VH-VL binders against Small ribosomal subunit protein uS7c (rps7). Designs and how they scored, part 12

Target 1, 178 residues: Small ribosomal subunit protein uS7c (rps7), of Euglena longa (Euglenophycean alga) (Astasia longa) (p14760)
Amino acid sequence: MSTRKLQKRKILPNDSIYNSLLVSQTINKILSKGKKNIARYIFYKSMQNIEKIKNENPLDIFKKAVDNATPSIELRTQKRKKGQISKISIKTKLERRNKIALKFIINSAKKRSEKNIIQKLQGEILDAYNNTGAAVQKKEEIEKSKSPVNNNKKFISKNKKSKNKKQKKRLKRKKNIY

## First folded at step 26 (VH-VL)

Design re2 (from rd1 with light chain D99E)
Fold by OpenDDE, fold request of step 27:
Structure re2 (fold): chain C 178 residues (1-178), chain A 124 residues (1-124), chain B 112 residues (1-112)
Amino acid sequence: as target 1 above (178 residues)
Amino acid sequence: QVQLVQSGAEVKKPGASVKVSCKASGYTFTDYYMHWVRQAPGQGLEWMGWINPDSGGTKYHQNFKDRVTMTRDTSISTAYMELSRLRSDDTAVYYCARDSEYWYIYDETAFDIWGQGTTVTVSS
Amino acid sequence: DIVMSQSPSSLSASVGDRVTITCKSSQSLLYSSDNKNYLAWYQQKPGKSPKLLIYWASTRESGVPDRFSGSGSGTDFTLTISSLQPEDFATYYCQQYYETWTFGQGTKLEIK
């Protein structure tokens, strides 16, 4: 029985400059090909620029930007029996929703027309802070697509049961080979 | 040491194709755009296009868009430029050049490292 | 395409001379968001590849002697060699990378 050691979810530490988990999460989202130093550089330079522009605490600005881009719901694809794919709205934990917001901000930033990633990120954060920009627009799109919030309990329970059933089937198949 | 080493001189007939290689060393090949620039004899420099070695994405100058193909082999850190339907006016030294900044930071920067050049002669 | 115009096309000078090469762009190379000029200068010796001297209009590339300096903003740029050395006789090119990449026609610096 290969006890797949439950890889302890490495708790992401707060960043060293702002002491913020959100910042650490953002840096990790910026991270490309394992170059964490570059991701840090990009983020912190963007923040420095924002600070200069706004003459305010850049962390507060960033938090507000993330909040503005944070959807109230998450859309998930549900496969129904007849091969029909339906989108269902699920109220997920705020932490998850924040991660989605970060994804929106980072992805939107990358699509901006500025000439470097620092300026792109800076621009998107500032737009989001002002409740504008593509990240916020994505949030709004999700919120407009309000399908009836099916009770979270049944969906979570079915997914857990399905995962457990698949795991049990895999375990049974391994037992029958010996 | 960071360097770009190009393939040797080529002599081609009009209508033929030429493929020039550029091998990168001393840095992470996939972190920088690779540009191709040519220089006709006694003339200035002409940008042809770039390739993102990581994604394989390319951008070509309009003058070459229908004749140039840029590719890469990441396993050997080598970029390739193929020019088809060669003409006499394609006679030039062809250079590969590295972007000075990471492609994921800047979209457009100067060229800090150059290959030694490849002479392509198109003659009937 | 942004057109880059260098002047002069050729220049004769002596060792020790102060040399100035100018480059004009058909449009501004100053990017408002980062306040940088997207201009570079290259040196090319006969039979050799171009060498980057200056980028962002005024930043010297690593290993480039202090006698080389870049100045200017917007559409007008200058490369200055404060005291010409024997090894500086070459062709110099300006390059914009604001929108795609285009080069000036070059300035050939010859020994007087």
Scores: ipSAE 0.443, ipTM 0.769, lowest interface PAE 1.3, mean pLDDT 89
Fold by ESMFold2, fold request of step 27:
Structure re2 (fold): chain C 178 residues (1-178), chain A 124 residues (1-124), chain B 112 residues (1-112)
Amino acid sequence: as target 1 above (178 residues)
Amino acid sequence: QVQLVQSGAEVKKPGASVKVSCKASGYTFTDYYMHWVRQAPGQGLEWMGWINPDSGGTKYHQNFKDRVTMTRDTSISTAYMELSRLRSDDTAVYYCARDSEYWYIYDETAFDIWGQGTTVTVSS
Amino acid sequence: DIVMSQSPSSLSASVGDRVTITCKSSQSLLYSSDNKNYLAWYQQKPGKSPKLLIYWASTRESGVPDRFSGSGSGTDFTLTISSLQPEDFATYYCQQYYETWTFGQGTKLEIK
């Protein structure tokens, strides 16, 4: 009978090279448990290669790539009855959106046709940095189907009558994202 | 001591099947693709396919796709290759061979460890 | 499949000689993104399995004597054996692993 919606999270240390929590989170997602040393090698070598190609700070490139692959889906969820997003929900949604973007980049990289995982990962990061590639396409697909602009055109005349109905039904979150 | 040890020689009639085993030791069996390569008498080497011991996924060369099955048993670190509908020109030494790099890093690499070979003779 | 052609098909040489074996692929084995040539060389003695000598065209496998060296890029590759030894009697194969795996037809080296 108890609710099990939120689980505790471990606090991850920043990575040792870039001093970045985002990098630590990325490394944890590249390979299965127990292979973190190899995952670090894959990620850091990809970043080193990106620096050679772009002649720029690779951490800044990676942050931009993640931002470009980050969907806005938690700002307006179709399954919310109130049609408004609380301040607490926004903080939680930012962390979840970062997780989604990292999964898009990593999973899309693994599906690429380059001959090794290091080249696959660097290619996907560079594509996402340029606002292209499969990870960004995944983000765009989610945002297109759930855009507030599209929903607002349908909602302009009927918005005012729905507030009384939401008080009667307790809102439960459904599985909304991967 | 990285080693691949194969099953013993086989004599078969045309139309039969043969299953060759390859037991790995001295390394993490599931980290490397396992390949099968054959060598007909007096001939060169012919790649037949690979198995990913982690997932059980396989890739076969087109020449063998309809007749070969590669499997593994991770509990005993053993890969298997079965060739069905044998013909006399399947007479060869069959080798298992390991990729030189982790399968999750490179898609294709050289083969750094080979089994001792299994002679399969197909004759009526 | 990428076709691998070796030359010569056989040769004889004396102890101490320098020997070269060539291997030509039907397409480039150089992957420009990682700057590696996806080519290996193997030694096979009679009744034995192949032994890896060289990978990435020029990198010696651990435990291989330094008299073995590989060179070349793209479509043209060589295996060089300096100061040939009696134990180097064998057949040598090149192998591409750029797209699947194919082997050259072999070069039989006989020592007098």
Scores: ipSAE 0.242, ipTM 0.684, lowest interface PAE 4.9, mean pLDDT 83

Design re6 (from rd1 with heavy chain D54E)
Fold by OpenDDE, look of step 26:
Structure re6 (fold): chain C 178 residues (1-178), chain A 124 residues (1-124), chain B 112 residues (1-112)
Amino acid sequence: as target 1 above (178 residues)
Amino acid sequence: QVQLVQSGAEVKKPGASVKVSCKASGYTFTDYYMHWVRQAPGQGLEWMGWINPESGGTKYHQNFKDRVTMTRDTSISTAYMELSRLRSDDTAVYYCARDSEYWYIYDETAFDIWGQGTTVTVSS
Amino acid sequence: DIVMSQSPSSLSASVGDRVTITCKSSQSLLYSSDNKNYLAWYQQKPGKSPKLLIYWASTRESGVPDRFSGSGSGTDFTLTISSLQPEDFATYYCQQYYDTWTFGQGTKLEIK
């Protein structure tokens, strides 16, 4: 039994300036070709600009932007028995919220028309803060695509029933051996 | 030393294609947009397009979009510009030029490093 | 496309002279978000590649002599050579990089 060395999940430390895991995650998302210093520069400059513009704590603005860009649901592809692929709506897991939102914000920022990445990021963050922009639109699109909730309860119940049935069968088989 | 070295002079007939190379050295090839600019004899400078050496993405000037193809080989830090369906008015010196800033920071900047130029002559 | 217009097209001057070249853009090159002018100046000698002199309208490129200076904002820009040297006889081009890249027609600086 090859003891797969539990790869110690490298805990991402908080960033040094804002003491925020979210900021560290964002910097890592901005990161290109291992140039962490450049990614930091981009993010911090964007934040400085935002602070100047809003005359508020840029971290609070950023958190709100991320929150506004966070979808309440995720679309997952479910493979059905006859090779049919269906998309099901699931509640967004807390652990994934920031990741999804940051993906939307950073990807949307890159597509903006501003002349440099700092301005692009700044613009997208501010738009998201105001509950506008492409990142928020993406969130809204996902939330609108809600497959009628009614079918998901039946599928979760069937899978639980199937697992319970398999567990019950395993338990019955163990009881018959004694 | 940061430098761009281009291929040698070309003589082509009308209707032919020409492919000019630009080899980069002294810097990370994939960090900067590579531009192509041409200059007809006694004329000004004309921007043709750029390539992102990392992604291979390109942007061409509208005047060349149907005839120009920009490519790169990252393994040898070389950019290529191919111009097809050559005409007499395509006779010019063709330059490769590097953006002064990283492509992932600025979309548009000045050109700080230039190749020595490649003379392309289109004659019947 | 943003059109760049230089003046004069040609200029004759002597060593030691103060020389001024102007460039006008059809649109403002000032970006409001970073407060930078997306304008560059180049020098080109016969048979040679262009050399970057000035970027962001007023920032000298590394190795460029102090006698070269750029000024202006918005649509009107100027390249100044405070005291012309023998090696400065060349053609000068302005360039905008605000929206794509376009060049002025050039100014040929000749010896008087």
Scores: ipSAE 0.464, ipTM 0.770, lowest interface PAE 1.1, mean pLDDT 89
Fold by ESMFold2, fold request of step 27:
Order: structure tokens, then C-alpha cells, then sequence
Structure re6 (fold): chain C 178 residues (1-178), chain A 124 residues (1-124), chain B 112 residues (1-112)
């Protein structure tokens, strides 16, 4: 069935507070379908807290955080027309880049040790804004694997990372199961 | 009406197992952790563990980790606690209790809804 | 586990009295990042399940009378009943939820 893919390609309206497509896309990724009002509350509260901490426009902070978490990966078009990339292909590449960075930020936030999701999201955004944190680390891992010696897409260097560091994070995450 | 209704009292011999049920109604069962707490006669409250009804994931207190199993059936909004290798000091009232907040927002909260309790007596 | 100690273990009081019950934790329950104390108070009558009175140390649960108040921060917490009513004679428990869940041993409040 192709109906599901057509529904996913619908143009998403901008959010009502920041008038931002990026914010709308983020809200859609925080929780499962049917919980969009709760996801809005989580995101807007995180942004409100960031504004109090930084005394800056939180949308600008969020945009920089997303940019810092965006990998510089080669994007192949699914449609190989001779010598040209259409405007639709360019828009799709932007959406794919944003989606990857948003996924890194949201998934990394959920694994954080803070006691609630608002604090988790706020902390990951601020870390990514400062070019640190797990989302940026994931972006850096992908960029390291692009070297010519790893062009077969295997991530051998990840095995050199300490197991005790992963074990400490796992112990802190045991109650953060679904 | 938000409520938790537990199964009836049980009498067991040492070495047996008991399985207590807790049926939720009046709220979305999968949105909140379900906890189990026991209370020995004349004693205080002892947290045993929780289950996430959406994922089926569990966390058990160390004192029960080798004997307790918590499960659920989302189709009938029911959580279960099974305690095996019963001893006489497992004689207690066993409660189910719900977190006061959505599990996907807070990791730990207080318990706002409690079942009526299930008396389990372990005797020879 | 975080140890919760209540005092007194029991007390007798008359209707209309002001009653205080204390609860001490073996470590701070204050999470500085959200500025909340992860502490609750419960009331339990004989043969009944516990009822939540107060959470976040000082927030009254819906439907709980104004005479119940919670205070304190860090390791020291207090439940106060400002004017004791006949229905308030029960056992009271504090609970921490900072790291898993543990309860105090209880305070039995009896009529004089």
C-alpha cells in the first residue's frame, strides 16, 4: 500500500507560536501519533526554559543546535534525471538533513539522565547549541565513517569506544524504558 | 471513574506461587506505569517494582528480583504480579498503584490511584 | 535505597489540635534542575489502601482539604494538619521518589 507514503509527504503547516516548519517537524517526532498536544507542550516548555536560561531568542538557539547536529553526508537523489536536480529534489534533501538531525536530538534527549522529558530535551538542545552532547557525537561518528577506508559503510572505529562508558549510561537508563 | 480493582484473597503453602491481577478502568492504561507495593501485617509499605504497560518493560526491587514477575494484558487493561517460591514472611496485603503522571514525561512520581489490596496468606 | 525516617512513630491528639509529623531522608530529595523535592505524603486507614495527600513536598492532591499542608526541602519534611478532624485519625506515610520508591515506617495518629 502506497497511501501511507503519500500521507507522509503532505506539506506540514508551520507551528502556531514560532511560525516555523522546523518546529512543526520537531513536534511531530517527539511522541507517537495521537499525542501531538502533549508533544507541543513538551517542546514549547523546553523552549520557554531555554529562553529563561540564555536570555536569547530560543528559536535561534534551536536552529543552531539542529545545524550543529546535521551531518555532512552525501545525499543521493532517488530520482536520477540527467544532469539536473529539480527544486523538489532540493527541498527533499533539506527535509532529509533536518530529519536526521532532529532524530539525533530527540533520541539522544530521551536517553538523558534528567528526571523529566522537558529537562531532557532542553539539555540536549543546549548541548547541541554549544556543539557538544550525544546528538553532536552521533553526527561526528557518521562524518568519521565517511573516510575513504570506510566507504563500504562499516563503522569499525565504534568498537574502540570504552564498554564501561556505555555500561554507565545503560545503568542510568534502566527506568527510561518505553 | 478512575479505579484499580484487584483479584481476591489467596491462601498458599510455602514454595507455591501466587498471581495477583489489577484491572484498570476510567483512564488510558498504557499511559502510566503500574507499581506493586506490599504491606505485611502491622508493618509499613514496601515497593516491589513497576511495569510499563505500553512496552511490557519492568523494574524490580533487588529484594524481589529473583522471585517476582510482572506482566500485563493491554486488551483487558490488566496488570499482573506473580511471586514465586513463597515463604511465610511473604504474608501481606499486595497493592497495585498508578503513577500520578504520564510515564513518558516523568521518570518517577507519586502514586495517585491505588487498588483495594489483595491479602496473600502463606501458611503450612 | 534512600532511607526514610518518620517521627513520631505514634501520637495521640484531640479534634481541633494542630499536628505535625516529620520525615527525614538519608539524602537530599531536591533535584536542582527542576527545583522539586521528590517527596509525597499518604494517609491510610485500617483495612484501606493508602490515599495520596501531598506530592512534590508541598502540592496538595485534588480533593484534599486545606488543613493538610506539606513543607520542607532537601532532607527534612513536615506534614501539618492545622485543625484535626475526626476523619483524620489514621496512619501517615512519607514516600521518596527521587531514586526508586521507599516509604517511611509510618506515624499512627490516634484519638486521645
Amino acid sequence: as target 1 above (178 residues)
Amino acid sequence: QVQLVQSGAEVKKPGASVKVSCKASGYTFTDYYMHWVRQAPGQGLEWMGWINPESGGTKYHQNFKDRVTMTRDTSISTAYMELSRLRSDDTAVYYCARDSEYWYIYDETAFDIWGQGTTVTVSS
Amino acid sequence: DIVMSQSPSSLSASVGDRVTITCKSSQSLLYSSDNKNYLAWYQQKPGKSPKLLIYWASTRESGVPDRFSGSGSGTDFTLTISSLQPEDFATYYCQQYYDTWTFGQGTKLEIK
Scores: ipSAE 0.287, ipTM 0.696, lowest interface PAE 4.6, mean pLDDT 84
Fold by ESMFold2, fold request of step 27:
Structure re6 (fold): chain C 178 residues (1-178), chain A 124 residues (1-124), chain B 112 residues (1-112)
Amino acid sequence: as target 1 above (178 residues)
Amino acid sequence: QVQLVQSGAEVKKPGASVKVSCKASGYTFTDYYMHWVRQAPGQGLEWMGWINPESGGTKYHQNFKDRVTMTRDTSISTAYMELSRLRSDDTAVYYCARDSEYWYIYDETAFDIWGQGTTVTVSS
Amino acid sequence: DIVMSQSPSSLSASVGDRVTITCKSSQSLLYSSDNKNYLAWYQQKPGKSPKLLIYWASTRESGVPDRFSGSGSGTDFTLTISSLQPEDFATYYCQQYYDTWTFGQGTKLEIK
């Protein structure tokens, strides 16, 4: 029936407990290669503990946590052949932003002061669910950094490639190496 | 099959340094903290510090911080403890010991595997 | 450092006796978030390295005889040997691993 498995070597199957691609992606991020079973144990135990604490569907809690840690930045690919950029779907852009959020959550969890990684991960997920914690702080930090760049980019745009035409021999064209 | 095998006994003079080795076998050396514990004659056990064999990061008890250096060589699965500026009250048996759980899961656990001990005698 | 106090410092008992050794910590070893007591018990025979008996206060290490059991929570912990055997002559140490690692001073178990 389906040839889905044959077309893409990088297709990641949904996890076996929640049937979620997001969960599979998270598990792959927790530990280095070769430790998938341990990473699954860490994640599923964290989710079990979250369910006990919140008495709610832990997958819904995790999805909200990821959403809260997802920056609002627009991902841009490097310029390629004409038409290539327009083929990147909205789904592809969301998946890239989700990877950033997963990185923030997992890396922030590892730096927490709880005594084991399961408690560290559940604590960071719960904080992100409540729109707080280091992962959300990192997301907010990235979102803030857009406005200070305007002054320097305005100056750089004036000196670099922009609407300058080749035959325009004006005094404004400076020799710069930057 | 899991073993920690330490280097042999040493006799040192005050002011010298000693470096004790601890070779691990039968498990993945980089997955567990390695600890050093000493026991003076007729005394109890004193934790000295740990090394993370993957990163080389260390934590030392305050009593040893200025004199102890813990290192490792991952290519031969061996941890080292060096104690400098030896004095007579450093005479003890020095043990290496492994955490009972992966370092990336629990920050602190019991010690399930111990080396056989290395006697260090500091005498004039 | 968390101070660990063992009692008694020595104990004399006969084969077949039920013996108990207590260990008190200067602060709670219970981490409420995972509901575990960060406490272990070791046996050390003369000239040998310590051997882990019990961890998480009550979990017996693999290969340790069933006559050894651990109990207690918070600051008060007990190691029990339900029927003392001749090979149990040793010094016993408790250890906390809640904040770094500290051992009790030891309890020497002697056979009468």
Scores: ipSAE 0.116, ipTM 0.662, lowest interface PAE 5.9, mean pLDDT 83
Fold by OpenDDE, fold request of step 27:
Structure re6 (fold): chain C 178 residues (1-178), chain A 124 residues (1-124), chain B 112 residues (1-112)
Amino acid sequence: as target 1 above (178 residues)
Amino acid sequence: QVQLVQSGAEVKKPGASVKVSCKASGYTFTDYYMHWVRQAPGQGLEWMGWINPESGGTKYHQNFKDRVTMTRDTSISTAYMELSRLRSDDTAVYYCARDSEYWYIYDETAFDIWGQGTTVTVSS
Amino acid sequence: DIVMSQSPSSLSASVGDRVTITCKSSQSLLYSSDNKNYLAWYQQKPGKSPKLLIYWASTRESGVPDRFSGSGSGTDFTLTISSLQPEDFATYYCQQYYDTWTFGQGTKLEIK
């Protein structure tokens, strides 16, 4: 039984420039495969450009952009009996919804027509700030797909209970080895 | 040292296909677009297309879209260009060339590293 | 496709000469967002692969001698060799990478 060591969720520290967790989360999402320095460069350069263009605090602009791209609900795929797949709307924590917004912004930026990733990201952030762009459109699509908010209290409780049960079983297995 | 080493010269008949290889070394193969450029004898340079070695995504010039296939093997850091339905006017030196910037930063940049070229001769 | 036009097509010069090659693009290569010109210069010797000399219109590639310089913006660009050396006799190409990639027809620099 491969005791998958519960990888301690490393608390992501705030970024060093803006002292923002949101910025750190964004940097981590910009590039895949661990090129964090490059991701930092891309993000900060984009922010610098935004600051020059708007003559405002780029962090405030970015926060507003993320807010504009943040959906009020999360769509989850539920497998129903007989192979039917339904999408259910779940009200998730704001933190989770922000992560979704960041995903929208980054993915949308990558699809833009600007010549480099800095300009693409800059463009998408500015569009989102203005409540436009593909990221905001994705948000709107999700919100329009509002399936009846099934009172998901029961589903969240079952997943918490299942996680707790798995954790308790893992702890019991560790106690029986000694 | 960063280098691109291409396969040897090819002689083909009209209607045949040719597959040229380009092996990369000295850098992370998947970080840069690989371009293919050809040069007919005594002529200029013609861009054929690029491949993203990480994703396998490609972009071809319209003149070659129906005849060219670019692929890669990341395990051996090798890019391939296959040209089908060869004609006499396909006789050229074919080059692989690395994009000067990371593919995840710039979509279009200059070519800083070139292979030595592969001569493809199409003759009846 | 953006058309690149070089002038002259051929040039004869002597060692020590100042040489200027011009490249014109059918469209502006200046990108307003980053204020860069998407133009490169290459040198190609007979039987050899092209070598990058200049990119972003005016930035020298690493290892390229100082006698090579690029200038220009928009649609008009120039490669200058301040003092021609024996090893500089070659064919030179401009390249745009603003929209896809296209090359000039080349300028053959020959010894006088």
Scores: ipSAE 0.475, ipTM 0.779, lowest interface PAE 1.3, mean pLDDT 89

Design re6 (from rd1 with heavy chain D54E)
Fold by OpenDDE, fold request of step 27:
Structure re6 (fold): chain C 178 residues (1-178), chain A 124 residues (1-124), chain B 112 residues (1-112)
Amino acid sequence: as target 1 above (178 residues)
Amino acid sequence: QVQLVQSGAEVKKPGASVKVSCKASGYTFTDYYMHWVRQAPGQGLEWMGWINPESGGTKYHQNFKDRVTMTRDTSISTAYMELSRLRSDDTAVYYCARDSEYWYIYDETAFDIWGQGTTVTVSS
Amino acid sequence: DIVMSQSPSSLSASVGDRVTITCKSSQSLLYSSDNKNYLAWYQQKPGKSPKLLIYWASTRESGVPDRFSGSGSGTDFTLTISSLQPEDFATYYCQQYYDTWTFGQGTKLEIK
């Protein structure tokens, strides 16, 4: 039974300019179709603009913006027996919640009315910094939808088991084709 | 070399449809909006709309919204513009033109590369 | 739609002349966030496609001669040819791309 070496999760390195994992994560979220250089350009230009506008460290501003957009809970869709879909509130790790915040910021930025993506991103970051904007609003909506936090440790474990079972079944099917 | 090559001249009757093609080469077709602009004989330039070749999303000028359809085939880097319910006043040279900036950076920019134009004549 | 008005509609000039074409927009083309004017100039020769000359009101496109220059801000813009060459006789169009795309009616530059 060839113990497929658990592919070491490629640890995302910090970005080279701000030495920040958060920045690297953000650039990856901006990334479309593998154009990493463009994503970097967009992000760093936005940060430069923010620095000029605020005359403060743009990284601190960005961190505050992300914090303001970070929800305290995650809403997950649970498929119940008989096809009923329910939303459940789960307390997830801060790292995951930050990723959600980044998603909110980037998606909200794309929907803004500014004329280019740099200005859109800049605008959304600044709004979020001020605890305003669509990203923060989305956070607030999630927090208001507080269904009882089912601390069901059991639900997270079942989904992991189900994913592992599906992956094992896929691997077995591939082995039977050769 | 970056270039846009359009299909040949068309002669149509009123009420018919025309489909013009624009083949892109020398650059990544999906990175730029493709615009369509027409020019009636002796007249100025009129913007018709654009297509995002990557997503297939379109924006049409209100004057053409009900009659124009822009499509693309990414496999052959070709954009298409179809104009239906043709009228005599649709007689014009139709141009495809590339946006000068990447669509994912700017929503609206100038047109840096143009096709050679396609003459469409609508005559009874 | 933003209306673009060019002046003059036509003009005659000689080789070596300084030529000025003006374009007015019905609304400001200056975007406050990037401080850019969303205006372009095109040259079109008979039977040919338009060619981009100037974008962002004053930036010259690659390969365009230095004798072409764009100026202006807000609602008033100017294309200047410092010393007219034989190949410069054509029709010129201004274009706004601030909100959708609209063109001026054109200026035909003819040989005197």
Scores: ipSAE 0.459, ipTM 0.773, lowest interface PAE 1.3, mean pLDDT 89
Fold by ESMFold2, fold request of step 27:
Structure re6 (fold): chain C 178 residues (1-178), chain A 124 residues (1-124), chain B 112 residues (1-112)
Amino acid sequence: as target 1 above (178 residues)
Amino acid sequence: QVQLVQSGAEVKKPGASVKVSCKASGYTFTDYYMHWVRQAPGQGLEWMGWINPESGGTKYHQNFKDRVTMTRDTSISTAYMELSRLRSDDTAVYYCARDSEYWYIYDETAFDIWGQGTTVTVSS
Amino acid sequence: DIVMSQSPSSLSASVGDRVTITCKSSQSLLYSSDNKNYLAWYQQKPGKSPKLLIYWASTRESGVPDRFSGSGSGTDFTLTISSLQPEDFATYYCQQYYDTWTFGQGTKLEIK
């Protein structure tokens, strides 16, 4: 293709163990760029431990955990109200909401008191699977807020403000606790 | 070859400050916590604190928190420890030491690589 | 802080001897979730920096001879040197890393 240098985003392949896009997306969020092999080790070891604990397919457990942490913010437009600010396909809306859930799970896991990241991730996934834990709490906080006219734009703008405040707070805590 | 090389010996008067450097080579400096440990003459090892070289975040032992400052310069893979308001009982060898595992996997691990030590003598 | 107590404080032995050094912590160092004991052993020769021998209570660091072994769990730990060599005369420290880092007071191993 003559425009390959102008491609807007890279196609993310499914992971090699579960053949799952969700797993690939999760692995990419665990660690910073350039540490993908270590992130794979962390995720797959967490899944192996979950399988030992539950004696169930760990991918199914993870999918349920993600679903439980996925907010339902982008509800369909009602006929009772005029128009819509922006329109997003159903598949695109779910993929965006799933990415939010992955952020909740990973960020909440990192704040857990377990001594290593494998145990932290394992614990958060199991809690989310049981519809509890900090990731599900964050999902519930979002759902308590009324749906905005443009969920994506409001969330992005609000997240930018909160990110700057949370970054300053997290930097203080990271220097002293982390 | 993985190594930590520290700055040379220092002789200081009470009330002064000292800043010890620790240059890392042979590994990715930002992937591991850097610790500082001191050892007074004829005494055991005393943990002083750590710095996360990626973020610059620190944790200090309570005994040093009012007098110690740990910093780093990632462009030259170097960590620094500054101890202020020196007393004669601060006379010790000061070591930098690296965590044995990546900081983003384990919160606490053993120390697998140590600097050669920097002797700081505080005397009138 | 978790207190680490070593025994004995000093020990005299001959080349070829089997020696043991014990370390006791004021609380358990076993983290049941990963089933690891957060304990290390170091060797320090005069004028030199410490050298890691054993971590996770029983795992030998790369390049450490087989004659060094660690054992124990919870609060009681042992470093064993199965056949003492001339280069093994040093001070040995245990270290906990369960909650921050503390070292035992050291065990000086001397020749003769």
Scores: ipSAE 0.341, ipTM 0.716, lowest interface PAE 3.9, mean pLDDT 84

